# Ledger of designs, part 27: miniprotein binders against Protein PET54 (PET54)

Target 1, 293 residues: Protein PET54 (PET54), of Saccharomyces cerevisiae (p10834)
Amino acid sequence: MKASSKAIKLVLDHLKSTGRVLGSVESGNSATISEKTASVNKQQQLQEKKPSVLQYRSYNPYLVKEDFLSILPENLYKKRGQFTNELDFQLMKVRDPKYFQFKDQYYLFFNDYNSLTEYIKLTKHSRINKIRVKMTPLAQPLPTLLTKLQRYSKNLYNAFRSSEQYFEGLNEKVDVSGEFTTNQLRSILDSVEEIENKSVLVWNIPTKLRSHDILNYFWFYNIRSSFKIYWDDEMKRNLRFISFENSHDAYRFKRNYHGLLAKELLTLSEKGDAADYSLEMDDSKILIEHLSE
Below, E stands for the ipSAE of ESMFold2; O stands for the ipSAE of OpenDDE; V2 stands for 0.75 times the mean of E and O plus 0.25 times the DockQ between their complexes.

## First folded at step 12 (miniprotein)

Design Q4 (from N6 with L14I K50R; at its last look DockQ between E and O 0.25; V2 from the best seeds 0.00; counts 0 for: pae E 3.1 > 1.5)
Fold by OpenDDE base, look of step 12:
Structure Q4 (fold): chain B 293 residues (1-293), chain A 102 residues (1-102)
Amino acid sequence: as target 1 above (293 residues)
Amino acid sequence: SDEVRYLLERARFILFYAQWLIRFAEYLADQGDYETAIELFNEALEILERALDLLDQARKKAEELGDPSLAEKIRDLMKEAREKLEEAEELIQRAEQMLKEK
């Protein structure tokens, strides 16, 4: 217990001492340089393989594999749950490795380039949720993608444990061992699924509400961890990570507070010295992303 | 410079928040709340314009410092911000059209 409070204080004192209006722990340049050098030598051998990954851009965070199967000609007259997938692909929702938010894109991982090209051919004139399908082969090297996914997994695991482990772990190197395989991708995705089901991102929680104040205010929820991951003190905006001991509490939390006015949380907090709220926060809506959705 | 870095960090934060507003506004539009969606899209536009201003200031300072590589990175961020602005404008026009049809 005592060692954790010192580490937080050091990070907070360092953030305060730097006079930075933006709260984010800088991932020290040392991690990025070493990831570049290890990537260069393995990049040459993997560059010869034709891309087997499709990128789909969408603001809709709720697309599932079935939405991408539904547009295949073979599934045109089938109901959901009866879709076939002869081309076999893995869907991945793209999330930010550091802040965990949806990045308005999906990746479809095919076994080979021929399957990818056939999928493009079959879906070229299709629509997902009335939007015309526009998929592009991902030009990024697979090792770079694996590194990002491993970083996401590690950072999410650390965030689920504590704020201290999250911020300390941001500067740690991620060892990218092995060849990128669909099995490795699946293993990483499966490893975070439980954590994602128990975790939410929250915008516009009042900056005055500290992590302990949040725990007290939301006493009906079994909150495991709660901390600011990204904030701007001038704009008085912040992104908070909140994890729960169960997925039901995470779901209920989103359902109950998503879209509410941030000021409504202060009026219910006995610590509501309303005077120090910037007028700009009063009209702000609480935005919640459940990481499994 | 510390100043260029500060401007870039602020601009990145703003761009990130604007993206969330756009997604939430689109969600509200899909629920048939076109009025609130349009308000949030407009807030996102104003925020994106602020980000573009900060990036332009950062670009000018990077050029004054003689760092063309930094100036190019800033131009890439300005391109991303403009693309998001155009996307938000298209979404506003769609929401306004749907509001007229209601």
Scores: ipSAE 0.571, ipTM 0.822, lowest interface PAE 1.0, mean pLDDT 81
Fold by ESMFold2, look of step 12:
Structure Q4 (fold): chain B 293 residues (1-293), chain A 102 residues (1-102)
Amino acid sequence: as target 1 above (293 residues)
Amino acid sequence: SDEVRYLLERARFILFYAQWLIRFAEYLADQGDYETAIELFNEALEILERALDLLDQARKKAEELGDPSLAEKIRDLMKEAREKLEEAEELIQRAEQMLKEK
């Protein structure tokens, strides 16, 4: 329970830090340029750290950490019944920040660049589902990556709270201030994962069911927010974001309703008038994606 | 012109949904749920055929209106839709073979 509250609070703290306009890493004045050159000179004895993030492109949205561990040599798994030589990384599925659609890629976050290069070396001839693995170090600088992650985190947190906050927050600037550390990055990723564990994307819930209808019909689930995030009246298809107060409810919601014919839900919700809407949505299935899977 | 834009907007949305169905069905097939994957691939195929029909109507109207640059853009979108249709047909065949071997 307390871990869920900490993750949400951490995301909120990051969002509050973006409330004022701060430019990029420079202010656009000559003084800012002089300060940047002085910082570079002071760090000449420090080598620039290489990025510790691998990018893996795949159309399969359901790869899990075990898929990336299983391509390592097996002698790394089984020494004395424990994971003694596993390379420690955190896996993130990259999603569009507006509609949370999978962007056909994953990030693997390593603790240091040596671990990253060792992983590439150990897996360069490996395959996942018979497809040759190609891991590419991410070229973007850490501040740019953190800004993109905060944009996604803010939109996801706003959707978790309400439709109004999601739509009002779409154009709000995000500003990453302070020091960029591995611990800060890990905290952001943990916060995002906490909310993703409690959230689903649902295709084809009947359009007649408004947010209050969803809350009332599914009262046995502790739903936090529910709203249409994408829709088209001509196709009669829609995408709904639904978040829950706990991950168990998100899991069982998918288990119980994935693949259900949408017209069956109309019959259950309004028996007197459901027949008219059932005819409009013949053959549509409710399809559910749990964001953490 | 408004009719062509309307047909294109419908076709693009249908293509978006078909792409989502294909990705989800591929996941299910990779997990061994070939029966559900085949159902979703078949739905995607039907949706792609509907999108191609809408795009063909839009292309014919663009040619009738004397807008060859718009007709060329529609042909490019039709090529993309045909590639997805062929992909879905191949995925159905593979999933049906996997189900038969079970």
Scores: ipSAE 0.191, ipTM 0.523, lowest interface PAE 3.1, mean pLDDT 74
ESMFold2 (binder alone), look of step 12: mean pLDDT 86; pTM 0.826

Design Q5 (from N6 with T36E Q57R; at its last look DockQ between E and O 0.22; V2 from the best seeds 0.00; counts 0 for: placed apart)
Fold by ESMFold2, look of step 12:
Structure Q5 (fold): chain B 293 residues (1-293), chain A 102 residues (1-102)
Amino acid sequence: as target 1 above (293 residues)
Amino acid sequence: SDEVRYLLERARFLLFYAQWLIRFAEYLADQGDYEEAIELFNEALEILEKALDLLDRARKKAEELGDPSLAEKIRDLMKEAREKLEEAEELIQRAEQMLKEK
């Protein structure tokens, strides 16, 4: 019934609109500033800058820069060639640094604080997905923000290279004693986007599949790195990071396997007696996030 | 504490998984695939209940270790997870109603 489908859509839109955040932004085991001493406190305070970053909380992980541009007054949005330099920003989806999972938050990085303030005023009464926009300036000092972003970027780069680098890097300290500039921030964001374009997170690839079995079945993909980030023995669920040499492979991998029953993948890739054991698996689904989405 | 860190890490993992289940179930429901959506919502409920159990155990251990700031953060996570669990239960009920009206 058409009315029934509309009713479910309205309920789903309401849940998305509540803007609830599950989990924390950064855990206590993330890297922290290790060189902070009293001998540098005066210089750190003089060098600290208020970052021009807006935080937007949303359960919707599919927002793109256009969603945040389209809520500007139409005359300014259509004139963005004239005003883009003043209101230009870079959008980042905030992700957990260990599991790379969406944290129900976005950051909008502006060139200066006046642009941030103007954006807030121009969008104060706007809506995204029927929800009044609540843009909040991020209070963290620039060095603190850079440290968090460098931790995320390092973990992601290490995962892109290998399992060994990822796990060894989780406990390494992040050096923030360098210069704190807008150019450093943009460099970090650009590097993250490049790697995210070539990477996916995959829930529930059966653990019985050996590395060579995975490579043999997925031989049409140019896989650079593939390993389990985490697994839960009791719930029999796991999360795997897979990176590719190019973004097209990441895209088509998600398109081809997202939503597949995990036991069906085992059946397609295994033979005879090993397949008999797959009947003991539950009906978990392979869920895939392409990190650029 | 290593025990609190272990419980929190495991709970965080399960919370992320539950969130992905809900997102995919909402997509399926939007496509009209209510039976599959209900299956995924139900799995999300089971995962959320387990995550809440782990968080409660972590909160109690943090209180035993004299870390009230950590216990308060865990309590906030539990509140968020419980609210999501209740909302998922409402989604299941409404999706079942839509399936029966079909």
Scores: ipSAE 0.618, ipTM 0.842, lowest interface PAE 1.3, mean pLDDT 77
Fold by OpenDDE base, look of step 12:
Structure Q5 (fold): chain B 293 residues (1-293), chain A 102 residues (1-102)
Amino acid sequence: as target 1 above (293 residues)
Amino acid sequence: SDEVRYLLERARFLLFYAQWLIRFAEYLADQGDYEEAIELFNEALEILEKALDLLDRARKKAEELGDPSLAEKIRDLMKEAREKLEEAEELIQRAEQMLKEK
């Protein structure tokens, strides 16, 4: 159905009155990396450090460094755990800085351009999980990547604390200090590891389960925080962030509810007021991403 | 305009959800659940088509408002949405082939 101009107007009028039909706080213009910091670095850009970052696109969220080592010729006859890495790289799973989901890509950070080039040469005909390896040098400046990672780290830290801190923190400037180094990358990743282990993203939890009701409904999980990060009330879809006091509960939560029908979740709640079931969510699958996976 | 902003935010939401469906469908296909994977890929296609319609309406409205820079940004989002649609169609064809071979 073409949404009539009249329906758009009604939703816009409702958006103006409730502010809640499309739920995500607009990160104010502060997320525009001021092009001015790009201009001062233009003079130091004359040493165009050849890209040392390799991009790999994949829908598989479960790839680890060993999968990228396994395709090296030196590892062809080795078992997992015996892989060598003469080229030395850091693997990073690319996540959205605001919504934390996997972005269907990995970055391999090499120490230098020669190591990156040698890795491409050695892996050109290799396959990961039967898929032909297609890796491309990342054209994005390292400072831009660092800014995104620092934003991810800060937003995740805020989300792990509360909904209020998350939404308020979205508008805060991230101070990017220093040169991008592999050590700085590792330090940022290490700083969020514990939070990632305790945090899940969840699609299609029934809208009836308010954030405070979720803790009571899932009483057998030690939930630290739960809130909607992104939602559309017209489409009746929502993405929630749920954090736990321990990683075991996060893992169990994914294992128990990932792929279930949203209606099946509600039948487990004898206490849910059955009345306001929007039939449209009932056939939706609960999709869960554990941030450490 | 408020209308262009609304259309863009809804389209971005749909693109985001479609990406999750594609990932889950690919996971199911990898498990050998090709029928359910094809259903979810088709749902993702329908969502991507809805996103493209919203973006096209937003583009036209941006052009009517005399904002060519906004119209260009919307065209870039439409390109991304089409690339995702083509990728989902390729994944469906592969899943259908695998289903016939089972």
Scores: ipSAE 0.742, ipTM 0.893, lowest interface PAE 0.7, mean pLDDT 83
ESMFold2 (binder alone), look of step 12: mean pLDDT 88; pTM 0.881

Design Q7 (from N6 with Y27K K84R E87M; at its last look DockQ between E and O 0.79; V2 from the best seeds 0.00; counts 0 for: pae E 2.5 > 1.5)
Fold by OpenDDE base, look of step 12:
Structure Q7 (fold): chain B 293 residues (1-293), chain A 102 residues (1-102)
Amino acid sequence: as target 1 above (293 residues)
Amino acid sequence: SDEVRYLLERARFLLFYAQWLIRFAEKLADQGDYETAIELFNEALEILEKALDLLDQARKKAEELGDPSLAEKIRDLMKEARERLEMAEELIQRAEQMLKEK
């Protein structure tokens, strides 16, 4: 049990520690050696690092890295699990930083622009799930993408902890101060994946089930946090975040309650004051997304 | 304005809910439950229409405030919402056809 709290603390301490103000190196007085070495202003034109990120638009939320590897020529005759990745890319599913909803997009992060261009060349005529592959280099600046990813990560970490930390953290600035490395990207993605595996989004849980009532009602699940992210009283709809201590409980929770009527959940609650639900919410389906899906 | 922000947050929420309804309805249709799928697709259409109305209100207010950049961002969201509405209509037509063939 104690080991998981250490990993989360390490990532947070790493996010805090990168705020190291470069200490003012004291300008020690060392001597005036006048040598006019010709400052060849190698203006290394910071060649605007050509985009190393591909955007793939898709309404399918269930694509995995293997789907993008399967379309490479080297993998045509291979089975799933035997795919090679000579171009070494990372897949990111694009989610909304605030509501964690899938945004009908994937990003493929390549190590360099040459690998990106080779991937486009190799996959230009391929299909993913019968849909013709149309990938485009990401037009937005990398810092903007990183800011969004850091915001998503931070908000998800806060949500995984508590409602209070989530709502307070929404208004906090995200400092994108560091040079973004592929290793930092990988570390963020890996850290998010662990939380995503333990987290679900739930539509249409009855509003009378308060966060503490949810923990009691679902007593057979190790729920870590549960709260409403958003609600619309006019539309009588709500979105909740529920996190678990383990991924198995998250999976079971989805399996057991996804697609049930909201009224069916209320009849199971011994608290007989079911009368004050609006009939329109009772007929709504409980929809559960596991964030790792 | 706070009002434009409120309208945009409500519209975005509705767009996400409609997206989920469509995904759930598609899964039901794939399972051969075309009746329930059509009901959920129709609910998604109504929600998308409400989202479009909220976005149009937000757009008008952004224009009144003299923020053309915000108005353009709202127009882009309205375009995405319309594309989803058209997709849901196509999915309904397909489900209705499959229901007739059953």
Scores: ipSAE 0.595, ipTM 0.837, lowest interface PAE 0.8, mean pLDDT 82
Fold by ESMFold2, look of step 12:
Structure Q7 (fold): chain B 293 residues (1-293), chain A 102 residues (1-102)
Amino acid sequence: as target 1 above (293 residues)
Amino acid sequence: SDEVRYLLERARFLLFYAQWLIRFAEKLADQGDYETAIELFNEALEILEKALDLLDQARKKAEELGDPSLAEKIRDLMKEARERLEMAEELIQRAEQMLKEK
């Protein structure tokens, strides 16, 4: 039952990493100038600190957290279950902030840089789907990363609320001068995950179907917002954002309609303008991405 | 220029659509549905060719405006789009070979 030397070191590293407890104690004898100087130096150090984020480039959009956990050695995988704080990370698909499309990369957000470094070492020779992993620490400074994530989070939140919020928000400045802490980063990631679970992107719903038609046809789903992000009249292609009040509806929507010919949706709609066809209509498929997949 | 921004916005949209088509087609090919995968790869090629045309128009306009930095950025995007077009052509050849092998 004696704890191993490694386990004792991990506890000591945790205490060293959480020196925040001592930093939160107010000094009864601190001078105002000393507190100002110390506060400024802390903010400057945080702003220059590299984020504890790994970048993984991949064309495969179907990777999940288990794919990144399963490449750890089995003994550490089982030990990680008992000591999850040591190598715990949050996985994020990197998406375009305007169209919410996958950008062929993932971010792994670690609690500290030592955990990031250990993960790299343990997985250096591992493979995901027969491809050797190339985990690269993100070179961008923390303020740059937070700006990108805040822009994405704001656009996604606005889209979740309404078409008007989304389009008005695209041109608004993101407040970059905010707090640059690990708590802010985790809050952004949690908010993004919550909204992504309830949202889908849909290619090629026939342009003749207006938002009213879509709401009436899909009345069995609790749709919160639905609008075209972009459309191209020449190529007759469009991208629609649809959000739901719950994630089950987002999942069901993709399951039921992904891969359906766009022509089939027109025949399933109520008679009127939506039943119209043209001889040169492309045989395009309705393609659906659940943002949390 | 609003014209250059409009062309780039259209091209960016089409590039994302082509990427999605390729991803879906690759999934179908992995499941053995090579005929449908080839259809989607061919659609992706058509979309990529249009995106390249729009990028070329944007590049020419950027050169007319005397913005060599923007023109070079557009050339980099065109290079990436052409690489994806070549990848799609290679994927079609592989899928056709797999279909022939049953």
Scores: ipSAE 0.456, ipTM 0.781, lowest interface PAE 2.5, mean pLDDT 76
ESMFold2 (binder alone), look of step 12: mean pLDDT 88; pTM 0.877

Design Q8 (from N6 with Y27Q L28E; at its last look DockQ between E and O 0.08; V2 from the best seeds 0.00; counts 0 for: pae O 2.2 > 1.5, placed apart)
Fold by ESMFold2, look of step 12:
Structure Q8 (fold): chain B 293 residues (1-293), chain A 102 residues (1-102)
Amino acid sequence: as target 1 above (293 residues)
Amino acid sequence: SDEVRYLLERARFLLFYAQWLIRFAEQEADQGDYETAIELFNEALEILEKALDLLDQARKKAEELGDPSLAEKIRDLMKEAREKLEEAEELIQRAEQMLKEK
């Protein structure tokens, strides 16, 4: 943990030093034109810096950090702790920023590029669920990545708070013109993980269940926010975001209702006559995705 | 522009739903419930066909607006949707074979 904290501090000190150099060049003399040009090239070089992020493409949405640790060579794990601390990374499922749907890929955020390169080397011939891994360094520049992460984080945070904030926030621009710090990146990732642990996406809750019906029937869950993200009138399908005050409620909500026929939910909710609704509705199923699993 | 964005938004939503249907169908097939899996795969096909129709409409409109970069991106999405459709068709065929082997 101290080695990881020390590496973060070194990155922050470098960024602050670079920022001071840029400010100093602005206040310089006639040689400042050449220094300003060099400072602009330095800032451009930093902004074009590739992030220490590996991309792993997979259709399996259930991979966890242990899946990516367990493929490291066994002899490194037999020296208990040596490489687990030194190869520390943060795992993130990549999701669409509007619908929060899994995009068939994961990001592994490493502390530095050497750790990323070492991980690739050590896992080159490994398999996850019998599929040969293909870990690829993320090609996009750091500012592009941070813009995407902040867009996602903002939309998720807004959805967690309310329907109004989510929809109003969809078109707000995300300002990433400030300095990039490892501490801010970690804070964004931690905040996203915290909210995802408490949130589910639910396909096909019957449209006849109004907002108050959902809250009343599910009163034994501590629901914080619940609203339809989107619905398709022609295909008669919808997607709902539901967040809870705690992650246990998100987990048990999925456990209890995933795969249930939508018409059966009407019966369980005591909303309307089940016989009437079952004759009207197709056999669509309620599909639930817990954002953290 | 607004028409293309509407069509693309709707198509992306349907593509996400189809992918979920395929995942759930594969889980049902792994548990031996091939009838349920076939139902879910067939729904995924229906959803994917609609998504392809919307993408084709968006592509035509992007070409009408003179935006070749957008039209190319839409063609890539259409290729992805066709690959998912082929996957679903193959999985249906496989599930039907497994059901007959009982």
Scores: ipSAE 0.563, ipTM 0.815, lowest interface PAE 1.6, mean pLDDT 77
Fold by OpenDDE base, look of step 12:
Structure Q8 (fold): chain B 293 residues (1-293), chain A 102 residues (1-102)
Amino acid sequence: as target 1 above (293 residues)
Amino acid sequence: SDEVRYLLERARFLLFYAQWLIRFAEQEADQGDYETAIELFNEALEILEKALDLLDQARKKAEELGDPSLAEKIRDLMKEAREKLEEAEELIQRAEQMLKEK
């Protein structure tokens, strides 16, 4: 009883902490304005860098960069794989920084505001998968986005290593040092791509199946890490992170077990007192989200 | 249809996530943090509304495809989602009352 409440509290305290990024701008000390000479301080008003990020809301988790290129006028008569990108943008799928699930959003990162505005202009009447394109400039500050992305990257990296590193790392501060650059974004995205290709989220695995039971049952997969990210002992279900040594095993795992009845895993485990699962577990399907898809 | 498939898959994820948020909100309320409970319940409501929208879109497409059996299964999921939404609304009202009494 007491250990479960502490884990849940850690999960909730982290949900609270992700909402309250009170960036306390520490008011840096009043450096003594020494009176020296009236050279025209061109206060280059740091023109608030106009947003170079577009937000696209979509419930389709399977959109790729090519879907966003396909709607450009220059690509209307081109086949997939022949698309040009004169506006040069990067696509990011928005995932939860802690639970890694898709958040029904994509970001398009442009090099500049002019490229962003041109993309909006060119795509204003276009459709992606029969859905009318509605893209909006991202209203959140770039530092906030960078912090979320760095948190995602760090948490995913830790999860890929072990449960211990994941849970310990959840409370660590992420040092957002430096200006947000397209190169930093690319470096972060490139750093997680391999991990994403090797990682799955699994919903509705029975809580009675421990990590060793999972490893034994799925012995034919090179599982690197397997642990519950989110659980309640009373719900008899959990959200599990599973990482693999290779992307092929991750793909096969999703293909083979996505949509299976959760009870079928219990009957196949030697712990198959299936009788003690409440009726609510009987119709529950295993849902597998591959982080690269 | 691939489109019906991804809508249903996504809706199932959202329904599961909302159920967890409700349960966590209840636990926060039981601990006397009614403010946090209300925040989590409201997030659960927003997710359930999204799930219902996806399911309704999937239902319409299943009907357009001439699959009444699939449409009925989607209606059942929509019923469960509505029941969870009503439950969360009642829990919010209770948490709001408890917050006023504190």
Scores: ipSAE 0.259, ipTM 0.646, lowest interface PAE 2.2, mean pLDDT 78
ESMFold2 (binder alone), look of step 12: mean pLDDT 88; pTM 0.870

